# Designs tried in a protein design chat: VHH binders against Isopentenyl phosphate kinase (IPK). Part 27

Target 1, 332 residues: Isopentenyl phosphate kinase (IPK), of Arabidopsis thaliana (Mouse-ear cress) (q8h1f7)
Amino acid sequence: MELNISESRSRSIRCIVKLGGAAITCKNELEKIHDENLEVVACQLRQAMLEGSAPSKVIGMDWSKRPGSSEISCDVDDIGDQKSSEFSKFVVVHGAGSFGHFQASRSGVHKGGLEKPIVKAGFVATRISVTNLNLEIVRALAREGIPTIGMSPFSCGWSTSKRDVASADLATVAKTIDSGFVPVLHGDAVLDNILGCTILSGDVIIRHLADHLKPEYVVFLTDVLGVYDRPPSPSEPDAVLLKEIAVGEDGSWKVVNPLLEHTDKKVDYSVAAHDTTGGMETKISEAAMIAKLGVDVYIVKAATTHSQRALNGDLRDSVPEDWLGTIIRFSK
Key: E = the ipSAE of ESMFold2; O = the ipSAE of OpenDDE; V2 = 0.75 times the mean of E and O plus 0.25 times the DockQ between their complexes.

## First folded at step 14 (VHH; framework vhh_h_nbbcii10_fgla)

Design m2 (from k2 with T34N; at its last look DockQ between E and O 0.64; V2 from the best seeds 0.64)
Fold by ESMFold2, look of step 14:
Structure m2 (fold): chain B 332 residues (1-332), chain A 122 residues (1-122)
Amino acid sequence: as target 1 above (332 residues)
Amino acid sequence: QVQLVESGGGLVQPGGSLRLSCAASGFTFDYQDNYALAWFRQAPGQGLEAVATISGSGGSTYYADSVKGRFTISRDNSKNTLYLQMNSLRAEDTAVYYCAADFYESWTYDYWGQGTLVTVSS
């Protein structure tokens, strides 16, 4: 079955943003949000979404209390006297980082077998962990005055069949966008027609959304400047940032900036350009499936001046020489 | 905290075969399909080369042209183990082979094994 949301395809969806787990969670402490990065990312998202002049004061949209807490981050009375801001249409998808990992790996949720008590308990625990993360991300964005709505795939009725998307009804997502909200989706535990259950990752979700919503561009926020020609290692002290990767009609791709010169020392076997992407070929190929739609893909370090430029969409016409990131872009 | 341990290296004659294994602990390879796994190698006097990669999310694989058709990357998620089947080995395949993983969606490989030496010689 093909999903056809013609009104979504004709809409001017500006950007789908992936908040990578490495950008918004701490690598050195499991299930911990990187609060400083998330705060900056939230501010940058608001600035990128605004149409027109930025207000001098940002008034948040979260006056809820966490259970057991007396602290409220903003006052609803302040909202009543602020001018309305117009926002371009963004969708946010975030990764889980380490959230849900312990619960899913110890129970085998990703392998299915929902009839087993340990898998069912793991499904519950995994969803508690990832929906806690989703709620905290929604809070952070709301505190910056972004009208965010958390939208868990499981609760929206999304499902898989042998790990492939089987049902992913976008009607609620589309209505949320049309009502002036910013959906925030995330990797989730879902039901699977063959396995019983599995994990639906944020990267699969963003590809699904890009294919059906056809945004003007997609931004992957991560913790490195972009894709390098080699991975970090003790034997590779320097790495060269790959600034532009061109994608053809058939989905094939090639690094075009920097223009890679082969050494004049040849061997009997060929060394293709793909060997110089630091082992990122599978991830580049996944992003290229988005880029072949004519949708620019930017990979950039979160919470930097470079990510702000990518989020703004300023890179579609020209790329400043001082911008640091990776662009994956369709070319003829 | 994630640990990767390679095994299966050794001395082999040209035209022979080896299977490398990479056992993971601390994380499950098949948790969320968005992980990436790879084998890298470093030949004597040369830089680090990505040999084969496999995506967790779509089952996509990629191979360096120098090994395409001879090497096969695979994984057994029930054993939390990544494999590299190396057939029709050549002297040029002599290198230290490393297992690597991207567990944090970082667009870089975050975790590396210690390496295992493969020597292809008569």
Scores: ipSAE 0.538, ipTM 0.819, lowest interface PAE 1.8, mean pLDDT 82
Fold by OpenDDE, look of step 14:
Structure m2 (fold): chain B 332 residues (1-332), chain A 122 residues (1-122)
Amino acid sequence: as target 1 above (332 residues)
Amino acid sequence: QVQLVESGGGLVQPGGSLRLSCAASGFTFDYQDNYALAWFRQAPGQGLEAVATISGSGGSTYYADSVKGRFTISRDNSKNTLYLQMNSLRAEDTAVYYCAADFYESWTYDYWGQGTLVTVSS
């Protein structure tokens, strides 16, 4: 009896989601989570991860008391012998937002110097803050039935050398995914081989993950619709959303939608594109690095129908006419 | 509360130089996710224009074509201050210059200074 070891087709990572701090935390309040957005994001993630699956009962996985609450929100007794829903392979990375900022700022942990008591204390304080946020995000997602695992880069052995990634072992992340869980990573204070310590940005993490895991697409959730040609404000009502940016083989990028009619100046299309990104050139360039890998990058406002579409991967084949976000895509 | 305060503006002759400063408070340059700092300007009767941008890591800079080679954006993290060195100033550089910051991965600039006027006139 030849045991047909069904080659468990190691399903590729479907999506890496960046939860921007602005999307999930309140900007002007120290260590405040934007609960409404986070709840919607959690629901949207669940939907995206279970896309194509039959509706299933949400199995809440947070069986702990929440601060300020006397009751556990999930009923463990309702968990029957039901077949566990198969979640698509997602990785979540969130920014720190209003968490960790105060602690890091006061201590200067980014600059290093663990020999200084204030830096050492700040390092600890910063991590407490960001890991608290991480826990709350994990819990929020868990309440929506998503099997999330918080993964602090520091605890996973991530480190830097002069602020550059020196060690970023993805083995634990991979194992977590293979076990059917959703890793939730975050920006973190980490050890630096030269400086002693520094801050590891979530964006650096995402870039590293995208490079190694090669997801089908990457979604950046933010608090604005996407990238504009100028900073949107009440004083700038004519700000135009850049719906699509094309990235070339050389890493150059240009706005392809909308077609920005540059009047009279024979401005080399390439140069003109840079002047119409509302000062977001550096960030776009970073995203373009991901796109160059052949990975679509979607920048979209969190907790919207558009974020749901992005998370579902609906933009991969076609861009709807009513799309409100920014796509950064490799142009063959 | 996050505050940005510009300084260094004034009257200068064509060909002259100015250095603008933007002192930031309520946040530190060193501890942010991928953020951007920028100088914008608005000339009379014109729209807001991005002049120069520097990445949070400080490794990447962008300049508008109109100022490329003349202006330099830099930061001093120890002072939590953003700078714009402006050389070879021209009449067309006359504008109110604003410091702006993108925090928490907003993909837009959320925080603005009050601006500092730069007048280039003979």
Scores: ipSAE 0.750, ipTM 0.894, lowest interface PAE 0.6, mean pLDDT 90
ESMFold2 (binder alone), look of step 14: mean pLDDT 83; pTM 0.841

Design m3 (from k2 with S57E; at its last look DockQ between E and O 0.60; V2 from the best seeds 0.00; counts 0 for: unsure alone 64.5 < 65)
Fold by OpenDDE, look of step 14:
Structure m3 (fold): chain B 332 residues (1-332), chain A 122 residues (1-122)
Amino acid sequence: as target 1 above (332 residues)
Amino acid sequence: QVQLVESGGGLVQPGGSLRLSCAASGFTFDYQDTYALAWFRQAPGQGLEAVATISGEGGSTYYADSVKGRFTISRDNSKNTLYLQMNSLRAEDTAVYYCAADFYESWTYDYWGQGTLVTVSS
C-alpha cells in the first residue's frame, strides 16, 4: 500500500496586510479602537481570504466576553460538523496606533536603557497596550470567522541589535500559517542586544516578512485614499492622488499615474521630485523595497470598496479606472 | 494632545542663514517609529511645498531640488525638536515654514505647526 504522501502543496502567502494605526484606531484618543473600521476591515479580510469559495457560515471564534458586554457574541452550539472553510494564506500586521505610542514616548523605551526604572516600566506598559490592541484585533477577526492567532514579536523571540533586526525567526509564523491560521503580528517593544530595548515597528516587520515569505501582494490600509502629491486637507483641495508608482531595478521609483507634466524639470527618472509625493518619499522608498522583490504594494483607505479590491488581489492583473489608491509596482 | 510649534523664522538677507526649530509635544520622536517628519513651506500665493523630510526609523532624509545642498533637516530626540538649517537663502525661499508629522501610518501628515515666517530680502 503505497502511502500516497499527498504533497501538501505549500501554497504561497497570498497577502500581507498592514493595518495602519490610523486605520484601526482613533487619532487623538488614547487607546481607542475605531470599531466601525475594524469591523468592516474584518469583513473585507474574510471576503478576501475566502475569495472563490462557496458562501459558508461564519463560525465565530471569539467565545469570550467583551469588556462592557455581558454576552458572548458567538454561538458555539451552532458549530456543526461543517467542512472548514479554506482560507487563503494571509498575514496581518498592525500598527500600534493610539496604543503603545503614549507609553513608549513617555518612557523612552526606543532609546533603550532598561536599567532605568522608567524605561523598564515603560517597556512593560507599552507591551500591555499593544498586546491589548492585538487581542482586540484578533477577536474582531475571529468574530468574523477568521482563524486568527495573535503573535507578539517579543514573545516570538524577535529582537534587535542597535535597532536593527537581529533575530526574527519566522518558523513559528510559518507553522501557524501551515496549520491554517492567520498570524496577527504587531509593532512591539523588543529586547535590543546593545541598547537593552527598543521599538520594533510594524513596517520593519512587514519588510522582513515580505522578504522571506514573498507574498503575492502587500496591502497597506490607512485612513487616506493613498499617497498624494501634497498633504490632502481642506486647505489643499487640489491634492492629487498618486495612483501608480513604478519601481525600477535600481530601486528608483517614479510616479506613472497620473502623468505629472513637469514642464522644464528633467525628471531624472532616478529621483522623484520631492514636490510630487507630498513629503512621503521616505515611506515610498520603503514600500519600493518591497516592490523591488516583485511584490505589488497597495496603499489604500481602509473600509472602502477599494480596500476590498486591493485585499482581493483584483489589482494584480488590471487596475480599474475608478481605482482610488496607490499602487507601487515593480516595472520591468 | 500632539502639538508642533515652529520657531526661528525672521528676516534675513540673501545669502544668509536661518535655523528653524519645531518643538514637539504630546509625543516623542522615535527612530523606530514609522512616522515621518517634514518641513513644508508656503510662499505667498503659492501652494504648499514639501521642503525636507526625515524618516522616523532610519533617519533617511529627502530634500526638494530647490533646497538641496542648502537646507538640512535634522532632529534631536532628546529635545523632541526638529530642525531645518537653511543656508544660502534666496528671495524665493520666502515663505511660511511649517513643521509636520505623520502619525500612525497615515501616509500623510496629520499634525502641523502654526508656521513661522521666513523672509529673505535685501
Scores: ipSAE 0.721, ipTM 0.878, lowest interface PAE 0.7, mean pLDDT 90
Fold by ESMFold2, look of step 14:
Structure m3 (fold): chain B 332 residues (1-332), chain A 122 residues (1-122)
Amino acid sequence: as target 1 above (332 residues)
Amino acid sequence: QVQLVESGGGLVQPGGSLRLSCAASGFTFDYQDTYALAWFRQAPGQGLEAVATISGEGGSTYYADSVKGRFTISRDNSKNTLYLQMNSLRAEDTAVYYCAADFYESWTYDYWGQGTLVTVSS
């Protein structure tokens, strides 16, 4: 499926951003938002989206009242007194993180079988959990004055066949973007032509969107600086951040920063064989499919100066020497 | 509450086979944004080494060159279990083998088992 947007070499969408579940939810507590990170991420997204100078006061767009709350986040009268802000075209996708995990795993929604009462109930419960998260993400962005619209894949008519995207409503996504809004999609429980139902993940959504919308770059916000040659931990202090991975025309990829040693001692040489990406090879290969399109992929720790630079698109032409993150990009 | 428990290790002769299992509880392997599952190993005197990985989607796999063609990673979503079939074992394969998972879109492995020892010796 293709959209009616221009197929010329110009890019109409600036950035697709993945708010990784580890970045915006708490690993230690199911269904808990990481409020401090989400606040910073929302601010950083506003700065990255703005064209020109930032206004002196941020005028929020959430003047609704949460059920059970006595407060409204902003005053609509402030909007009427301010010039419109210009925003570059972003799409936001967030993971479910700690939301929906209990419901889906306990009921088996991801395995299908909607005829079973437990699966049907789990489908309902899973969607309640992930749409609650989506709403809170939308609120956070709206408070920063971003014209954000939550777009649940299930409600937009997205479906799968044996877990692969079978039908996806990109016309509505494109119209939302063209109307000056920022869509916020998320991982969701969806219907499946073969299994009955399954989970459609945020990473699958990102690849689908990148393939059809052809953004200038894609940013994955996570809770580590980037991809390491081995999983970083207190017990593995020698883990090395892999700063750049080059992708060839055939979809193959290799680490190009840091460069591999060619004159290592026997022991070092054996350790440096083909397994230098810390067990992330399948995820790198999936991101490489995006990079093949000429779309840079940045993997970076959320709520840092490094993520701000990635979100701004500062890495397209040159990489600052002090930037910490992983770039996956096409190399001729 | 999230646990990964390996089993199936032991002593085996060169050329032999073993099948390692990793049972998960508290989370499911193929839930949303849980894409990477892996076996790592740690040989005496060395750091952790990725042996094999498998994605959640079409079962895309990666193998270290030292095990390619001899080891097969697989999973059974209905049992929430990851497997490593190890054939044509060599002395160099002696190590503690760990199961690991990336549940939270961290671009690293968040959850680890306690390990199971594989010893390949005449």
Scores: ipSAE 0.560, ipTM 0.802, lowest interface PAE 1.7, mean pLDDT 82
ESMFold2 (binder alone), look of step 14: mean pLDDT 80; pTM 0.813

Design m4 (from k2 with T108V; at its last look DockQ between E and O 0.59; V2 from the best seeds 0.48)
Fold by ESMFold2, look of step 14:
Structure m4 (fold): chain B 332 residues (1-332), chain A 122 residues (1-122)
Amino acid sequence: as target 1 above (332 residues)
Amino acid sequence: QVQLVESGGGLVQPGGSLRLSCAASGFTFDYQDTYALAWFRQAPGQGLEAVATISGSGGSTYYADSVKGRFTISRDNSKNTLYLQMNSLRAEDTAVYYCAADFYESWVYDYWGQGTLVTVSS
C-alpha cells in the first residue's frame, strides 16, 4: 500500500457560518450594524480559522484610509517579509437584518413584477442596502487579517424559480476557496424565472452550500443562547435551553437533551419536549435537513465564549459541561 | 415600527368556532421562507404554549397535539394577515392568544401582539 495524493481528494470545507441578522445588526433600528458584536465576531472567526495552524503573524487587510477597530495592524509598511497565514476553509453567509427590508417590503421585490417601475427601483435599492452591509462585514473580517471576498449571489449569476434555488453555480465560490480566500455571501435580491425577481435568504443559501460543499459543521450565530422549550422571557422563568436535538435517517427529529427517562414504565409520559420547542419547529426541521448529511448544526449566541467553542468545532467530539447552545446532529 | 395586532377573540360556547386575525405592519410575512410565525396562548396561571406555527412562505406548519385537527393556521399575504381558525372549541381552549414573529432569523420570537382573549364557556 502506498500513500497517494489524489486530485479528486475531497476538499472538505470546515465550517459554514451564518451571521444572523439579529447577531450583527440592531433590531428595531433600520440599517444599523451592531458594531460591538460584529467586532467580537470578527475576532472570534479569526481565532477559529487559525486553530491548529502553525504560529504566524497576522496583518490586517483593510488598507483603506477609512477608520476601523482591531488590535491587528493594517499598516502596509509592516508587511515586509510577512509570511501568509494559513486559514482553515470557512464560508461565511450573513443575513440582512433590517438592511433591504424597507426597500423590498415597500416595493414588493420579493413578490416579483420587475416590469413595474416601483419593483425595479426597489430591486436596485434593496441591493444597495444589502451590499453596503456586506461591505462592512467584509471590512470587519479583513481588519482581523481574514482574506475575505464579498460574493453577491446575484453577481455570481444565481437565480431562483418560484423562490427556490434554480441555478446556483458554485464554480466561483469553489475557485475563491481554492485561491485561499474566505467567501462572504449574503441574502440578496435575485432574478426569478417565474416571478421575475425575489429575495434569496441567507438560510436558503446555507442549505444549498451545505448540500454541495459538505462542511464538517455549520454554526448559526444569533442573539439568544439557542432554542428553548418556550419563549425565554421574564414571565417564563422556567424556560429550558434545548441542548441537543437528534435527527434520524428519515429526517424526523427529537430533543435528546434535556432527556426524560422512564424509570418504571407506570408513568404515562407525553412527548412534551418533542412537541414544545418554543414554536421553532419549522426552523428546526429545516436545520435537520442539513444534519441528515452528517453535518453538525450549532445554534449559539454570538460574541460569547459559547460561540467561540462552536466556531472552533470543539463540539464534534464532546460537549463541555458548561457550554450553552443547541446542537442538531444526525444519530442512527 | 414593527407591530402585530390580534382580533377576533370573544365568548364562544363549547363546540363553536372562532377565527383569530393578526394584522402586521412594519414588515411583510412572506418576505423570506426562514421567518417563523406563530400563535401562542396562555391560560390563566399557566405558561405560554405554542399552538400553531407556520413558515414565512407557508410551506411548513406545526400544531400542538391538543389542537391538531381542530385548529388551522393560515395567512393572507395580500392583507399581511395571519389567521388561526379554531373549530370544535373546548373549555380548555380558554386563553389569551398571541400572534408572534421571528423576523430577524433569531431563533426566538421577538415580536408579539398584545393578545386577544378567547373564552369557551357554556
Scores: ipSAE 0.635, ipTM 0.852, lowest interface PAE 1.7, mean pLDDT 83
Fold by OpenDDE, look of step 14:
Structure m4 (fold): chain B 332 residues (1-332), chain A 122 residues (1-122)
Amino acid sequence: as target 1 above (332 residues)
Amino acid sequence: QVQLVESGGGLVQPGGSLRLSCAASGFTFDYQDTYALAWFRQAPGQGLEAVATISGSGGSTYYADSVKGRFTISRDNSKNTLYLQMNSLRAEDTAVYYCAADFYESWVYDYWGQGTLVTVSS
């Protein structure tokens, strides 16, 4: 009896989601979570992860008390012998937002120097803050029935050398995914081989993950619609949302939609890779690096219908006419 | 509350130099990639233009083509101040210059100063 070891086709990572700090935390308040956005994001993620699956009962997986709450929000007794819903393979990475920034900035953790008491203390304080945020995000997602596992980069052995990723063990991440869980990573304070310590940004983490895991697409959830040609502000009402950006083999990028009327100045878009779409060139460049891998990047406002579309992967085949976000895609 | 206050603007002759300062409060400059600082300018009747940007880590800088080689963006973390050194100033550089900060991995600049006027005139 030849045991047909059904080659469990290691399903590719569907999506890496960046939860921007601005999307899930309040910018103007120290260590404040934007609860409404986070709840909507959690629901949208669940929907995206279970896309194509029959509606199933939400199995809440947070059976702990919340600060300020006397009751557990999930009923464990309702968990029947029901077949566990198969979640698509997602990885979540969130920024620190209003968590960790204050501690890191005040202490100078990013500059290194663990020999300094303030830096060492700041390192600890920063991690306390960001891991608290991580826990809350994990819990929020867990309450929506998403089997989330918090994964602190520091604890997972991530380290840097002169701020560059030196060690990032993705084996744990991979195992977590293979076990049917959703890893939730975050920006973190990490050890640096040269500096002693530094801050590992969520963006760096995402780039590294995208490079190694090669997801089908990457979604950046933010508090704005997308990337604009200039900073949107009350004083700049004419800011134009860049809906589509094409990335070339050389890493250069150009706006595809909308067609920016060439004022007679030959904006050599080739040189324009450095021409600041409103000062966002650095961020676009980071996203462009991911796109260069052949991975679509969607930048979209969190907790919107558009974010749901992005998370679902609806943009892969076609871009809706009413799309409000920024697509960064490799152009052959 | 985050506040940005620009200073150093004024009248200067073509070819002259000026150094703008942006004093930041409510947050501290650090070398984190999670934020970006920038100088923008708005000339009369023109739109807002990004002049120079610097990443939180300080590792990445951007300059508009129009100012490349003439302007330098820098920061002093100890003073929590952003600078724009402007050399070889031209009449076309006449504008209100704004300091801006992007925090928390936002795709927009969340905080702006009130601006400082730079007039380049003979």
Scores: ipSAE 0.258, ipTM 0.697, lowest interface PAE 1.7, mean pLDDT 87
ESMFold2 (binder alone), look of step 14: mean pLDDT 81; pTM 0.833

Design m5 (from k2 with Q32E; at its last look DockQ between E and O 0.76; V2 from the best seeds 0.00; counts 0 for: unsure alone 64.9 < 65)
Fold by OpenDDE, look of step 14:
Structure m5 (fold): chain B 332 residues (1-332), chain A 122 residues (1-122)
Amino acid sequence: as target 1 above (332 residues)
Amino acid sequence: QVQLVESGGGLVQPGGSLRLSCAASGFTFDYEDTYALAWFRQAPGQGLEAVATISGSGGSTYYADSVKGRFTISRDNSKNTLYLQMNSLRAEDTAVYYCAADFYESWTYDYWGQGTLVTVSS
């Protein structure tokens, strides 16, 4: 009896999602979660992860009391012998937002110097804050039936050398995914071989993950529609959303949608593109690095129909006419 | 409350130099990649233009073509201050200059100063 070892086709990572701090936390209040957005994001993620699957009962996986609540929100007794829904392979990375940034900045933990009491204290305080946020995000997603596992980079052995990633073992992340879970990583305070300590940003984490896991696409959730040619504000009603940015082989990028009518100055299209991104050139450049890997990057407002489209991967084949977001894509 | 306060503007002759400062309060500069700092300017009758940007980590900078080689953006975290060194000033550089900060990966600038006027005139 030849045991047909069904080659479990190691399904590729479908999506890496960056939950921007601005999308899931309140900007003006220390350690405040934007609950409404987070709930919608959780639902959208569930939908995206279960795309193509029959509707299934949500199995809440948070069986703990929430602060301020006397009751557990999930009913454990309702979990029958039902076949576990197969979630597509997602990785979630969230920013610190109103969590951790204050502690890190105040203490100077990003500069290193663990020998200083304030830095050491700040390191601890920062981690407390960001891991609290991480837990809440994990719980929110778990309540929506997503099998999420919080993964603190520090605890996973991530470290830097002069702020550059020195160690970022993805073995644990991979095992987690292979076991059918959704890793939830976050920006973190980490040890630095030279500085003693520093902050590892979510963006650096995503870049590293994208490089190694090669997802089909990456979604950045934010609190604005996307990248504009100028900062959108009530005083700038004419700000134009940049819907598509093309990245070349050399890493250069240009806005391709909309076509920005540059007046008569023969400004080299390549240079002009940089001047029309509302000061977001540095961030676009980082995203472009991901795009250069052949991975589409979608920047979109969280908790919108457009974020759902992005998360579903609907933009991979075609861009809808009503698309409101920014696509950063490699152009051959 | 987060506040940005620009200073250092004034009248300068063409070819002259100015150094703008932006003092931040309500938050401290860090070297995280999660936010960006920038100088914008708005000339009379013109739209808002990004002049220079610096990443949260301070490792990356961007300059508008119009100011490249003449302007330098920098920050002093100890003073919680952003700077714009402007050299070889031209009449076209006349504008109100604004300091701005992107917080928490907003992909936009959320906080702005009131601006400081730079007039380049002979």
Scores: ipSAE 0.703, ipTM 0.877, lowest interface PAE 0.7, mean pLDDT 90
Fold by ESMFold2, look of step 14:
Structure m5 (fold): chain B 332 residues (1-332), chain A 122 residues (1-122)
Amino acid sequence: as target 1 above (332 residues)
Amino acid sequence: QVQLVESGGGLVQPGGSLRLSCAASGFTFDYEDTYALAWFRQAPGQGLEAVATISGSGGSTYYADSVKGRFTISRDNSKNTLYLQMNSLRAEDTAVYYCAADFYESWTYDYWGQGTLVTVSS
């Protein structure tokens, strides 16, 4: 049976959230989760998914005893009459962060060559690393009472051709959502029709999901407030947060808040906008492909009041002046 | 530990050419498409300027208007090295040039080289 998830005139998915590797892992420590950030992010996601209607007691869903832990944090008797359909439809995608890099660097798994023993071993090792991260993220969300299901792209039939998505089993994703669960996908090692294997990035996954599921908005959680006109640092005190980027029908884009250009002619989205975005032009262009679909894209610092507002979906109607983040959205 | 090391700077006459290199260790430039790799420059008394940017896959490039047509960003993934070919150099190109990367999906450049000085002077 065909599922009605690809119909462009009906948007049943509210939000796709990217848990950026910088937001949930430690950059300088291989395979280390930023536990404090992840805990806050999980709480914020629960609040957003329940649209502020949280019960007074959070009932966790991680009933497992973890290796090396003597504690189980769930009281099963309190689950009772929990309203499973009360969660609005979110999909979570996370990056690999500090996971997978060592394995991929040593094996070249992202370049293909599965016939080489080192690449095959690296494929296995990479998947162990990134699925460990996926499991820990699923556990963190589950502890907050979010009905999460880890859905590794490799295991869910995702494959690529020259690093572009060639096929994906979206029916299983759709059934998971329709059953009241929140899928958690991630950057993964996958088979590739040309290379043999490669790494499928979280951002490619998000673009593919946005194109097919048509969420109302997409949130990228990171460790900076948003996109700046130059990299923020103590040596760049004049760095300016770019609050709004408008995307045209042809996929070109322009910074419209703040207005940093003194153009007195017709606006050229592809030329004028690029010199004001601090070297982030390639990533902005990828997000613009999502925005072109009529899907707002929010880029915001995780674990802040700003990320909570973005996750809640409150920014499409009006943007508070005290909100700090970057919005990329379609403009006719 | 991730390191980026620039080389190839020096003194050059106006109209001359120079090629900068950035060798990376501790990560691989082409690991996934979500990375951004860039050359930045900072002239004396000026702010940091993004000169050229290339996607992790190498399929997309962008250039500042001030260098478009004169500079070319490229990379050799087998050597894990990013390049900036600078032609038709002008006095205004005098700056310290930095290699930078975003490879933890941070939407900013977190990893930087120490810089290499380029002086364009007659």
Scores: ipSAE 0.606, ipTM 0.833, lowest interface PAE 1.6, mean pLDDT 82
ESMFold2 (binder alone), look of step 14: mean pLDDT 80; pTM 0.820

